# Ledger of designs, part 1: VH-VL binders against Toll/interleukin-1 receptor-like protein (TIR)

Every score and structure here is a prediction.

Target 1, 165 residues: Toll/interleukin-1 receptor-like protein (TIR), of Arabidopsis thaliana (Mouse-ear cress) (q9ssn3)
Amino acid sequence: TKYDVFLSFRGHDTRHNFISFLYKELVRRSIRTFKDDKELENGQRFSPELKSPIEVSRFAVVVVSENYAASSWCLDELVTIMDFEKKGSITVMPIFYGVEPNHVRWQTGVLAEQFKKHASREDPEKVLKWRQALTNFAQLSGDCSGDDDSKLVDKIANEISNKKT
Positions, changes and structure headers below are counted from each chain's first letter, unless a header gives other numbers; antibody chains aren't numbered by Kabat.
F, E and O are the ipSAE of ESMFold2-Fast, ESMFold2 and OpenDDE, as the mean of both directions, binder to target and target to binder. V2 is 0.75 times the mean of E and O plus 0.25 times the DockQ between their complexes.
[cut] marks letters that were taken out.
The coordinates of atoms that the task and the answers printed are left out; those that the model quotes come from them. Centres of patches stay.

## First folded at step 1 (VH-VL)

Design an08 (framework fv_anetumab)
Fold by ESMFold2-Fast, scan of step 1:
Structure an08 (fold): chain C 165 residues (1-165), chain A 122 residues (1-122), chain B 111 residues (1-111)
Amino acid sequence: as target 1 above (165 residues)
Amino acid sequence: QVELVQSGAEVKKPGESLKISCKGSGYSFTSYWIGWVRQAPGKGLEWMGIIYPGDSDTRYSPSFQGQVTISADKSISTAYLQWSSLKASDTAMYYCARQEYSYGDYYYMDVWGQGTLVTVSS
Amino acid sequence: DIALTQPASVSGSPGQSITISCTGTSSDVGGYNYVSWYQQHPGKAPKLMIYDVSNRPSGVSNRFSGSKSGNTASLTISGLQAEDEADYYCSSYDSSSTYVVFGGGTKLTVL
């Protein structure tokens, strides 16, 4: 029905560690969480139309990792999330996992090659929307991963738990 | 609306060159990958490789790397599969298929051509 | 890359349900939700029946369903009809070679 948190992430980068720890901690705290690759746990894929889960979520925790921007699916999801953030209907919590925030903001560093490929394959207006979403996302205050995932997990869970409105 | 039309059947001798085609219509040809699948007589499907016509990014199955060349001409919405020197073991039905993006960056084959039968014999 | 194992044949009677398995490893079927299923009638090109484990394309009967448990994906056909008699192939992403791999195929006979 209604979710407290929508988790956006690139499974290839974080599935075996950070996202599993975060999801488990959120569920332990009775935070109703939508995880977009939950199908990998039970062999089912959720609907490809993500608007409904995003629309009924209070928070979006978006974990941008090395290969997040390589996925057109992740980028389309981010566009939708940032549109709702602009309208004030969702609170976005940026997590930069192993990437430099300014590289995300300007699509440089590890994102430069990814966007070169997108520019050659996709409609120019679609690519522009993806770039704008990443720039708007990176302008929000966020957290960077370090060498202690457990502290970051607790920080995120505490912040969400404390905002029981 | 959306369809892939392949060139007609070919009968060749060992050592001859061959180029077969796959023409897309009813969609943006440069926005989808085109894959090639082989089916030898009485055998199953084997994935050969894939090309993105928009930038000619091409990838091959290890079994077919160096055996065939995949190319595309986006000005006429056509992909190609070619051999410089055919062998009797190349006798097979060859399918082209459009690959649509799926969640997780895997591309499944949603629209298939009718197939091109290639027979190589002396 | 002989990674995906299917039974050579399966049979059923009209109105019954049958299941075709597709078994791989953690580098393909078990590791990713990139399983698709194709139906091939004699002399025809394959047709996509299921993609991403359990999704049906528009126009495919809801009698066809897909699932996955561990390293094994399954295609289930309920309310079996004569026209379902065909060869069925599974396909998955193979991370060990960064390519797609097919199963060996299963011949379905409707008795």
Scores: ipSAE 0.000, ipTM 0.485, lowest interface PAE 14.2, mean pLDDT 82

Design an09 (framework fv_anetumab)
Fold by ESMFold2-Fast, scan of step 1:
Structure an09 (fold): chain C 165 residues (1-165), chain A 123 residues (1-123), chain B 111 residues (1-111)
Amino acid sequence: as target 1 above (165 residues)
Amino acid sequence: QVELVQSGAEVKKPGESLKISCKGSGYSFTSYWIGWVRQAPGKGLEWMGIIYPGDSDTRYSPSFQGQVTISADKSISTAYLQWSSLKASDTAMYYCARTYDILTGYSDAFDIWGQGTLVTVSS
Amino acid sequence: DIALTQPASVSGSPGQSITISCTGTSSDVGGYNYVSWYQQHPGKAPKLMIYDVSNRPSGVSNRFSGSKSGNTASLTISGLQAEDEADYYCSSYDSSSTYVVFGGGTKLTVL
């Protein structure tokens, strides 16, 4: 399966609002979209060894919200996305949803306590990979959420439609 | 109304060529895979292969690789299954069916099926 | 194995509950939560009854339920009705070069 768009997000507070609206708009425009909410649905761990929707996607829309970096699944997914971005096989579209981009870049603010917990539970090399992926991600040009989710949805869908050939 | 409509029954002789069709309507044809499934008389379902009409990415079952050709024309929302030289053992009902994803997906189920095309190959 | 293992036949009386098994390996049924079940009446195309192990499409009776344990998926039909008499096929995602694998099919007879 080849996708136009891979959606990476934390389902905790975005699945039934922003992501649902974005997904519906992309599908309405015939944009082949993979919405990865599998972490919560089937209990399986992220497995890069399988042919990933990330691997076969042209764009990754990554929505980093307050609880994104609390999820090891989301962080492993981001590492994989950023590896493909480095190889030039995927275009990453950062969306900062209710978080300050510099907090994501340096793992401060809302991410500081999350990474303190990660450091206590996980292998140091793994935590370092997660931090590096967030820093590299936040250095890309992106969009921040505001008061109007529908306007942001339209902006993202228009950018993808314009670049889809 | 989402549906797949297949071409009519065929009666052929061994050695003849044949191309049958499966036309989609009521949905974005290029956003779904179209699979082909064979059912020999009184037997079970056998997956033959699948095509993504958006870019013609085609995957075959090892049992059918080289025996048939699967293709699609997205301008008319139609997928095809083709034989260059039919054998008596090709006598079967052939179904097309739609699925969202076969590689990594949430919805690898065939949710919409065509009515079937009966192909009879006899002397 | 080119097909998932199902019993050739099962039978039950109206109102009873029956279960049909579908056994594979860790590369298909056991490895993924992508098991589907299809119902086929004589002379008709298959109809999707269950997808992703336990989910029902819109319009499918809640008498049909799916589950999985290890390498074996199961379709359970409760409150058996005469109209349930049909052939049932399981299908799984297969991570090998096959991508899709069907079970051999089970003929359900309602006595």
Scores: ipSAE 0.000, ipTM 0.501, lowest interface PAE 14.0, mean pLDDT 83

Design an10 (framework fv_anetumab)
Fold by ESMFold2-Fast, scan of step 1:
Structure an10 (fold): chain C 165 residues (1-165), chain A 118 residues (1-118), chain B 111 residues (1-111)
Amino acid sequence: as target 1 above (165 residues)
Amino acid sequence: QVELVQSGAEVKKPGESLKISCKGSGYSFTSYWIGWVRQAPGKGLEWMGIIYPGDSDTRYSPSFQGQVTISADKSISTAYLQWSSLKASDTAMYYCARHYEDYGMDVWGQGTLVTVSS
Amino acid sequence: DIALTQPASVSGSPGQSITISCTGTSSDVGGYNYVSWYQQHPGKAPKLMIYDVSNRPSGVSNRFSGSKSGNTASLTISGLQAEDEADYYCSSYDSSSTYVVFGGGTKLTVL
């Protein structure tokens, strides 16, 4: 099956109703959406299953929250998404949820501590790929969360609907 | 410490209006959706609708659209379910519940029994 | 519109395992991983036992597990105990409408 949208997110930060209701709204608009429903808090490694849905999706909505970059699985997923973005095969929609885009772009703030842990546990080249993916991601035009999650959901759905047609 | 407390039982006649309440405590009320669920005597659960108290975004089950109004007052951490004109078929237990983790409802109120008879 | 299909009743003996099924369509159970299970004792509000097909909330016994295959989700209770006797409801997201749909409920009797 082909998807219009692939949703990338950190479960613990955004699985509370934001991602669930974004997904519901996209589906209501007949937008074929893949939502990864796996919990990543146990340090789960990248799943091969994610490559297929990403590759066959037109858009990737990537919701980077406070603990997104703490997950090696989320970071591996982002590397794959950004590789397809560079090839022109997917359009990436950045959503910064409770984080500053500059902190994501430069891996500062809360991401600095997360990347200290990654540097101590992972190969240097892998960590560099994760950093480059976050920097390239944050350079794209995106949206920040505010006090109104419902408006953000509608804005995302409208943008996808407009670009799909 | 996280809980939802509902208003007391109601006995009404057909055609009367009614508004019941659900007060949240022990958590950030504006950060979670509150849903309403109906259970007629001896029957199963029916999902009615949902509200996000932070911005009052409200959504209804098609079966309940136009039949009830869901609202919230975030200043007192309270959600409401309201009828403009009750019917005998509205006799049921009404639960409010906090939505958590992709449509799961993890915290439930005690229920408000509504009896509508002539 | 139509509730998800559950058996009206199921029974088992203490210490045994039972399974309760919940069958829908590709627009609800089959299409998404948003299946929840609730336990309801007489006169009480429902209690969440399983969410997102197979996840347990804190405080729910490991004896309760969930799974899904195609259009059918299942709740399995191992090591049955007298306190498990209750009504069990499944629910799922329904993409054909903008709401949650519940199953008809299953009465579990512990013999």
Scores: ipSAE 0.000, ipTM 0.477, lowest interface PAE 16.1, mean pLDDT 83

Design an11 (framework fv_anetumab)
Fold by ESMFold2-Fast, scan of step 1:
Structure an11 (fold): chain C 165 residues (1-165), chain A 124 residues (1-124), chain B 111 residues (1-111)
Amino acid sequence: as target 1 above (165 residues)
Amino acid sequence: QVELVQSGAEVKKPGESLKISCKGSGYSFTSYWIGWVRQAPGKGLEWMGIIYPGDSDTRYSPSFQGQVTISADKSISTAYLQWSSLKASDTAMYYCARLDFYESSGYTDAFDIWGQGTLVTVSS
Amino acid sequence: DIALTQPASVSGSPGQSITISCTGTSSDVGGYNYVSWYQQHPGKAPKLMIYDVSNRPSGVSNRFSGSKSGNTASLTISGLQAEDEADYYCSSYDSSSTYVVFGGGTKLTVL
């Protein structure tokens, strides 16, 4: 594996706060981390990498926040991550940031409106794959944000450091 | 010590097959791409292709697709470049090099470690 | 058979500075910060001098620097020394179905 960690997140929710702090802490600990924060000027996703950073990562830290499931780009990324998790090539670390795990698992709460919009605009098979990825993701052991972002950052970094060695 | 060691010089006739090797040591062989670069006598560097040894994902330059086969054996940290039928125009120095496309501080797409080269001469 | 455009040769005297250009398109040099530079002495393998436009590997003299403006990347060598006499190649990521592209090379002569 090339990276120790791939970070999946919704930029609008967490790029300038939680993800920034997490990334800095992982890098400080010499954990090779890919932070997927690239943006094309036309808003379309295009990866210049020869091999997907997801595919060449040991761990994926996936931060599902309020608007993560509103993004088809984030949902497509999660489908890819969970496909590699099923193959045993990546270890997924779920982080529920300001959302309830059961809402993610069943696409209820804030995700209900988001998926109602997806169902009205996208192919049913595509929406089903997104739902299955979220359900499988939420079945994994994960951590919820709440008391202290810095404690959660330390917990994530410690788990990765311990399993890396 | 991180290094790539290539097999020795080859002198072949047109139509013969050939397989040359590149052995990595001192690093995680499955974590980096290995590229093959050709340099014809008195000419510049030409990228031929790359392989990711961890899963044998292989990408070829359009100019070399179908002309050569790139493979790797991760159990012995060795990459290979192979011709089924050599031509006189295949006479060149062939380098393998480690390509690092993914760094934690950003992207790195540089050949940071190079083999010493394998000279292949194809003559009748 | 497309290569990035470099001058065939450049020359300078000891102590001077020279610059080697590497010109591509928006699909390679202009579109990405993945430009590297390699030094090759006669009969030797290339050596990485600059990666990601302007970064130096450990052990490379600070006399070597890299930069980029638009579709053109540049390698600058200050305080020229006889040992700098070599061929220099630029390289970039290429998004148009070619993952790596090299420049044609520049012969540096130190007079």
Scores: ipSAE 0.000, ipTM 0.509, lowest interface PAE 14.2, mean pLDDT 83

Design an12 (framework fv_anetumab)
Fold by ESMFold2-Fast, scan of step 1:
Structure an12 (fold): chain C 165 residues (1-165), chain A 123 residues (1-123), chain B 111 residues (1-111)
Amino acid sequence: as target 1 above (165 residues)
Amino acid sequence: QVELVQSGAEVKKPGESLKISCKGSGYSFTSYWIGWVRQAPGKGLEWMGIIYPGDSDTRYSPSFQGQVTISADKSISTAYLQWSSLKASDTAMYYCARPEGYDYVWGSYFDYWGQGTLVTVSS
Amino acid sequence: DIALTQPASVSGSPGQSITISCTGTSSDVGGYNYVSWYQQHPGKAPKLMIYDVSNRPSGVSNRFSGSKSGNTASLTISGLQAEDEADYYCSSYDSSSTYVVFGGGTKLTVL
């Protein structure tokens, strides 16, 4: 396993706050972490090259925030992560950051408008795959953000450290 | 009421520097991207680039990378487009516009536009 | 440079329907449903008329409709009125250039 952790997140929501804190803490603990910043590039489609870092990671920490599902890059990345989770090659750690898990599971709440746009823009089969990935993801045991990001960061880092042998 | 108000018309000579502005009001300025679109005389619309004022994240069209600088001052809700050295070919109407997309920049459409700033560069 | 192809001009009489085409390739109009249409009156900024191929912003008349078939998007204006006389621009995402591309524009004349 080349990486301990693959971080999946929407840069728009969390790049300069939660993800920055989490990444620094993981690196401080000598946890080899891959942070995907490429979804921020204008016009960039999800690259097949990213399947390699996902495949060689032991854990995927997936931070689903308000605008995660607005991003086709994030959704394609989640589809790939959940495919490897199904194969048993990666352990997914869901983090619901300012969103309700059941809204993610059923694509309701803030995700309803996002998927209305996806349905008008993208192939229906592709949209269905994105919905299935979110539903499967939300069925896993996860953590929700609260008022103290530092405690959530410590919880994530401790869980990874304890399973790192 | 969302409004984008641009600075007034400019008449310049080649080689001069210029900075034009776009002030946003009636919405959370730091929560939306602001884009710049050029329209040369008798020509169509051309996308130049976009900035997220909350963190100054800036994306340029490949045609305009290195030709102009886009910046923003969130304390006064104002975005800027600037040239270090103007060329006659920079003569155009320049619009700022706010994309409505909560998608990527490439999926955005511009729901609000400034009134435009006419820049004339001649010797 | 103009990347998307629009007719330079189109004309119609009051009450008639007219259609303006916007033709690209599989890397823009044909590949994605990110097509917008803008109306521009002389001396004024563009106004969004259609987004995401066929959606209308609040306040835009239902006389304006959008569609797409293959590499060609279309703006249709039914019940043509004098105030519709303007330049119309299409826009699409362009995967080959990693940015938004505009059409060359179409001048609509109401006879």
Scores: ipSAE 0.000, ipTM 0.488, lowest interface PAE 14.1, mean pLDDT 83

Design an13 (framework fv_anetumab)
Fold by ESMFold2-Fast, scan of step 1:
Structure an13 (fold): chain C 165 residues (1-165), chain A 121 residues (1-121), chain B 111 residues (1-111)
Amino acid sequence: as target 1 above (165 residues)
Amino acid sequence: QVELVQSGAEVKKPGESLKISCKGSGYSFTSYWIGWVRQAPGKGLEWMGIIYPGDSDTRYSPSFQGQVTISADKSISTAYLQWSSLKASDTAMYYCARGEYSSSWYEFDYWGQGTLVTVSS
Amino acid sequence: DIALTQPASVSGSPGQSITISCTGTSSDVGGYNYVSWYQQHPGKAPKLMIYDVSNRPSGVSNRFSGSKSGNTASLTISGLQAEDEADYYCSSYDSSSTYVVFGGGTKLTVL
């Protein structure tokens, strides 16, 4: 099945607040949206099902939150998304939810400890690819969360609706 | 039961045009990618490109971009691979294959029987 | 076009285990868990044996298993049988070239 939007997020941080609001608004506007209903808290390996919806999505809304980079599943997903973005196959909409874009770009701040753990457990080239994906992601024009999630949800939905045509 | 049936063998001369077919049955044709894979005599497999029949989204390998055209007719559940001008180097077995998952274009779970194309002067 | 690196041939006796390697780079095998293995008998179309590194489609014997370490994926066949004699191809998504890349193929001979 073809999707208009793929939502990439860390369930631990955002499933029951921002993502729930965004998903409902996109569906209300008849935008075919894929949202992973499973928690990715203990994600270690990229799911084949998560990979499939990315490839047939026109847009990827990627919500990078405090614990997004703690998940190898999220990072593998981001690598795939950013590969397609560079090739022009998908339009990526970065959302920085409670994190500083420069911390994501350089894997500092809240991401530094997470990447220290990855470096101790994972193949060095795989970790480098994860870092490069985050850096490339953060170079795209994006939106930061503020004090009004509803306004941000509307902004995202309007942008997708306008460009979908 | 899922099945992909390809058109019969072709013998052509350099410069001639050709269009071969791959008909899907036993599944929702518009919901799965169809890929084309080439195998030259005595050689390995080469990925050529894919199409999503539901909206005709088509992607080519860099080696085959501009060399072939991939298309599909969803009304008859058939995908096509086409050359405007064949070369002797196009001699090969051509397979069509269905993406393993409805949105997967790099893993193929069902394959056609192959179409042998021979191009010689 | 460059293929993933596989040994040209491998052999084993009935009942033995053999392993076929598939080596790429961080832009394909090493970067993603999108490795597949196909079996091809002479004159036949390929058959999917393993997808996403280690998953088996329904109907594929559990004697076939897949794994990956760094830039190298491996197909292991345990309890070799005569009917396992075939060509085996690995494949991976390749982010640097925007397409699927196949290995050069390995001919398995069952002695």
Scores: ipSAE 0.005, ipTM 0.486, lowest interface PAE 14.7, mean pLDDT 82

Design an14 (framework fv_anetumab)
Fold by ESMFold2-Fast, scan of step 1:
Structure an14 (fold): chain C 165 residues (1-165), chain A 121 residues (1-121), chain B 111 residues (1-111)
Amino acid sequence: as target 1 above (165 residues)
Amino acid sequence: QVELVQSGAEVKKPGESLKISCKGSGYSFTSYWIGWVRQAPGKGLEWMGIIYPGDSDTRYSPSFQGQVTISADKSISTAYLQWSSLKASDTAMYYCARLYDWSGYDAFDIWGQGTLVTVSS
Amino acid sequence: DIALTQPASVSGSPGQSITISCTGTSSDVGGYNYVSWYQQHPGKAPKLMIYDVSNRPSGVSNRFSGSKSGNTASLTISGLQAEDEADYYCSSYDSSSTYVVFGGGTKLTVL
């Protein structure tokens, strides 16, 4: 099962707004898109089954919002995505939605409190991998949300369409 | 509880204007698309269009584009369906429904009770 | 609009199983795993029974199941009960001209 795009996002922040707009536009353009909603299932850890959609995807659109880094599922998913990006098998498109890229890169601002909680609950090595993934992610060229979600959606869809063909 | 409550039945004459409503409660109204579905007497369901109340992004079925106006007022969690000039062929039950997004596609998970619109002389 | 194709009617006896088909094209049913099914009793609003081809919302009996093969989706009702008598509609995402498309509907009669 080959996908063009893997969408990574925090459901609580974006599922029924920006991601809904983006997903529908990608599908309307016949871009085969995997939208990962499994983070919403209580008590689940990131599953090896998700490696298959990531592995066979050409692009990963990763939407980091205010609560993305509060989710261990999202962070585990990002680690996997960035591993494939490092190997050159996937092109990552960073989208900073309502957050400053600098705060994501260095885990400052709202991410500082989120990572203080992670450090108290998780193994130090796991937390370090999450931090490294966010830093590597934020070093990539990306787009920030603004006043017009529709323009950002169109920009992302056009970029994928141009590179796909 | 999550529910959609629609305005009451309407009896109109051809050429009259009409605006019917759909009020959401028990959930974040601005976070879900609201769809409008028409059902002519004894006929099946026809999708008319959807609106996202958070920014009023509206999309119409090709067969209903230009026939009706869909709008929403997020301050009172209410969506609207409006005709400038009714025709006898607009006689139908009109449902509003919330689109809930599971694994990449929206399905209408919560439905209003329906508004019967009768257009006759 | 070209609606998805459903049989106009199906019937069965209590305790039996029945299947309702929903046939489209590669731009809707065949191209995506985004098929939903709705139950409508006379004078009532539709109720979601199945989403994403085969998933049930909370509160829907496990007697209802969904599947898809190629351009045809199916709703199966096992252990048929009198209360299952209703109209059933399929729906799919349509990538070509309509965002949402409904089937023509099937009247289920419980004999």
Scores: ipSAE 0.005, ipTM 0.497, lowest interface PAE 14.0, mean pLDDT 83

Design an15 (framework fv_anetumab)
Fold by ESMFold2-Fast, scan of step 1:
Order: C-alpha cells, then structure tokens, then sequence
Structure an15 (fold): chain C 165 residues (1-165), chain A 121 residues (1-121), chain B 111 residues (1-111)
C-alpha cells in the first residue's frame, strides 16, 4: 500500500504545533500519512519495491514556514516533490505558515537572508534549483495560516478526504 | 561554520559513572537530531541512538537500550551520553553527529572529533 | 553484533575505478532507499560521502557515486587518487527499532 499524504515541513517551526494538529486529524480520519519515522518505527512497509515516501504518496502537504528555506534538506525535498508534481504523479497542497506567499515565490523577505547564505556556500546550480522549486510551488493554489489553525487543519483534511477514493 | 565539539578523553575504572558532551555551534541546535556512534579499538562503527534536542525525543539501538542515557540541554546547545556503571567493554571512541529534522532518511553530515573513553582497572 | 556485509579490503591504482559493495537484507538495504556512505581517514571522524543511496553532499567530488540493486548497495570511486585511501562504511535505515545499522567497513588501499 501507498501513502495518501506526505507532510513536508520544518520541524523547528511546526513539529509541536500545526503539524501535530494536522497529523492527528489526518490519522483520525484513516488517512495514511507520512510525516516522520513513526510509520517505519513500527515496522510498517508500503511496497516490496521501496520508493521514496514522496514518490508513493498521492498528496504532498508542504508547510513553508519562516525557517523552511533555511534548511537544505527541506529545499532538496521540495525539489523532489515539485519534480513529481510536474510529472503529474503527486498533488501538492501549499500551506504558507506565517510567511507571505510572494516572499516565498521570489525569495524575498525572510528568505532573502537565507538565500544569501545558500549562495555563499552551495553550488550555483543547486541554489537555482531550490529557487525554481519555491517559485513553482508558490504559483500553485494554496492556503495561508490565519488566526485559527484548527480551521486550516479541517480545510486540509476535508479536501484530502473528498479526493480520496 | 557548522561544527560539533566533544569533551576530552576519559580514563575510568569499571563501575564508575561518566557523562560526555557534544556541543553544537553555527546552526540552530533544535532543528537537528544528534546521534551517537561507537567505535571500539580497531573495529567498525556502531549506531547507539539519537535525540531531538527541541523536545528530547530519544531513540536507542536495542543493543544500547538500558546501557546508556542520551540527553540534551538546548539552552547551551549540548547533547550528552551517560553511563551509570562503566564496563571494560565500553572502551571505545564515541562520536556525536547531527542529522536533519528526520532521523529516518538523512545521513549524518557533521561529526564531532570523538571522545576516547578508556575503562581499565 | 549485526552489521551490513562489506569486503574487508579493496585496492586500486591511481586513475582506476573501484567499487565497494554493501549487502544487507530485505528489511534494510533491500527495502529502504536510505543508504549512506562514510569515509574515515586514520585518526579522524567519519565524513558523509553519499546519502539516500546516490546523493552527494556539497563539496563531495563527483568521482564518488552510489547505487543499489536488490539487497546490495555499491559505492564507486572513479579516477582513484591517493587521498581516497581510507576506510569506507555503509549504513542503512532498518524497519526495526535499531533504526540504523553500519557495515563492517572496507579498507581502500591506493597502490
């Protein structure tokens, strides 16, 4: 069996708040969700020919928070997710958590300093791929965090439940 | 400049307690897991366990469960490996290393220099 | 004392290519695409060379490449250089509470 949802997020920003709420709600609705190693810790297997959890997920819920783009692992993961989105094999649900979508799209605001650091230490081709992934991601229809995380969690869970076969 | 700096070499007797440290700098300490790896003299690497300093979520290899305690103090960006009662078989080089915000698929990209622990009577 | 199986030693001459194998089971290497390779020079800490089977960290030469077939992962070093002489360890995620397991290590000698 494959996953319904892959959660991409910056642990520092959201592990113990928004992601915890979202994960619990998705699991309560019997939506098979991969957010960390909890599934694998219990010896869970999803295919005999293992592929990345991203590749075998129907949806990717990507939560971009203020420090998401500071993480090279998060950015590499986003590149992979957006490559599969372009191929039509995954549906990406953008969530902008405490960040302005246009800042993500153009790597301005809080992302400007983060990308200045990336440009100083990383290969230019790699940085370009990270920027392109963020721009493509932010062009998708998405949701912004507001004054009520529970409403956003319910909206995400309802959309996934309605599209789940 | 991202680095992990470990405490100095220790010489102990069997039955003594010991706590060694691993201090992170140049990155957000609570964003990464810290793993511990043992290397006995002339032997290979053994994975011991891992901790997420942001919430102290700790996982152990079965062979080290109950043998050691892993902890962290995020206020000083330091992780610890502790023994309540050392044995001669604990003689080894101990490394700390960081992983990404998930312990299941990222490699250990930054390593401490190692702490040599010698246990002899 | 569980470890992935690596040859104890491998050797090559400058400019040649060598391959180091890492054989596990259907519950680790054969199942997960979470294989890493580490280089260790004498007296030094390990250095990450490959993660997730075939990905290179920034600063690692493209002479190093990783692959996997069935229960065996492989590290290939092309254009072998004197500084490549080191011990090489593979590691894999497991679906047990062990989480990670290392190979026994391979000593590479550059002749």
Amino acid sequence: as target 1 above (165 residues)
Amino acid sequence: QVELVQSGAEVKKPGESLKISCKGSGYSFTDYWIGWVRQAPGKGLEWMGIIYPGDSDTRYSPSFQGQVTISADKSISTAYLQWSSLKASDTAMYYCARQGDSYYYYGMDVWGQGTLVTVSS
Amino acid sequence: DIALTQPASVSGSPGQSITISCTGTSSDVGYYNYVSWYQQHPGKAPKLMIYEVSNRPSGVSNRFSGSKSGNTASLTISGLQAEDEADYYCSSYTDSSTLWVFGGGTKLTVL
Scores: ipSAE 0.000, ipTM 0.501, lowest interface PAE 14.1, mean pLDDT 83

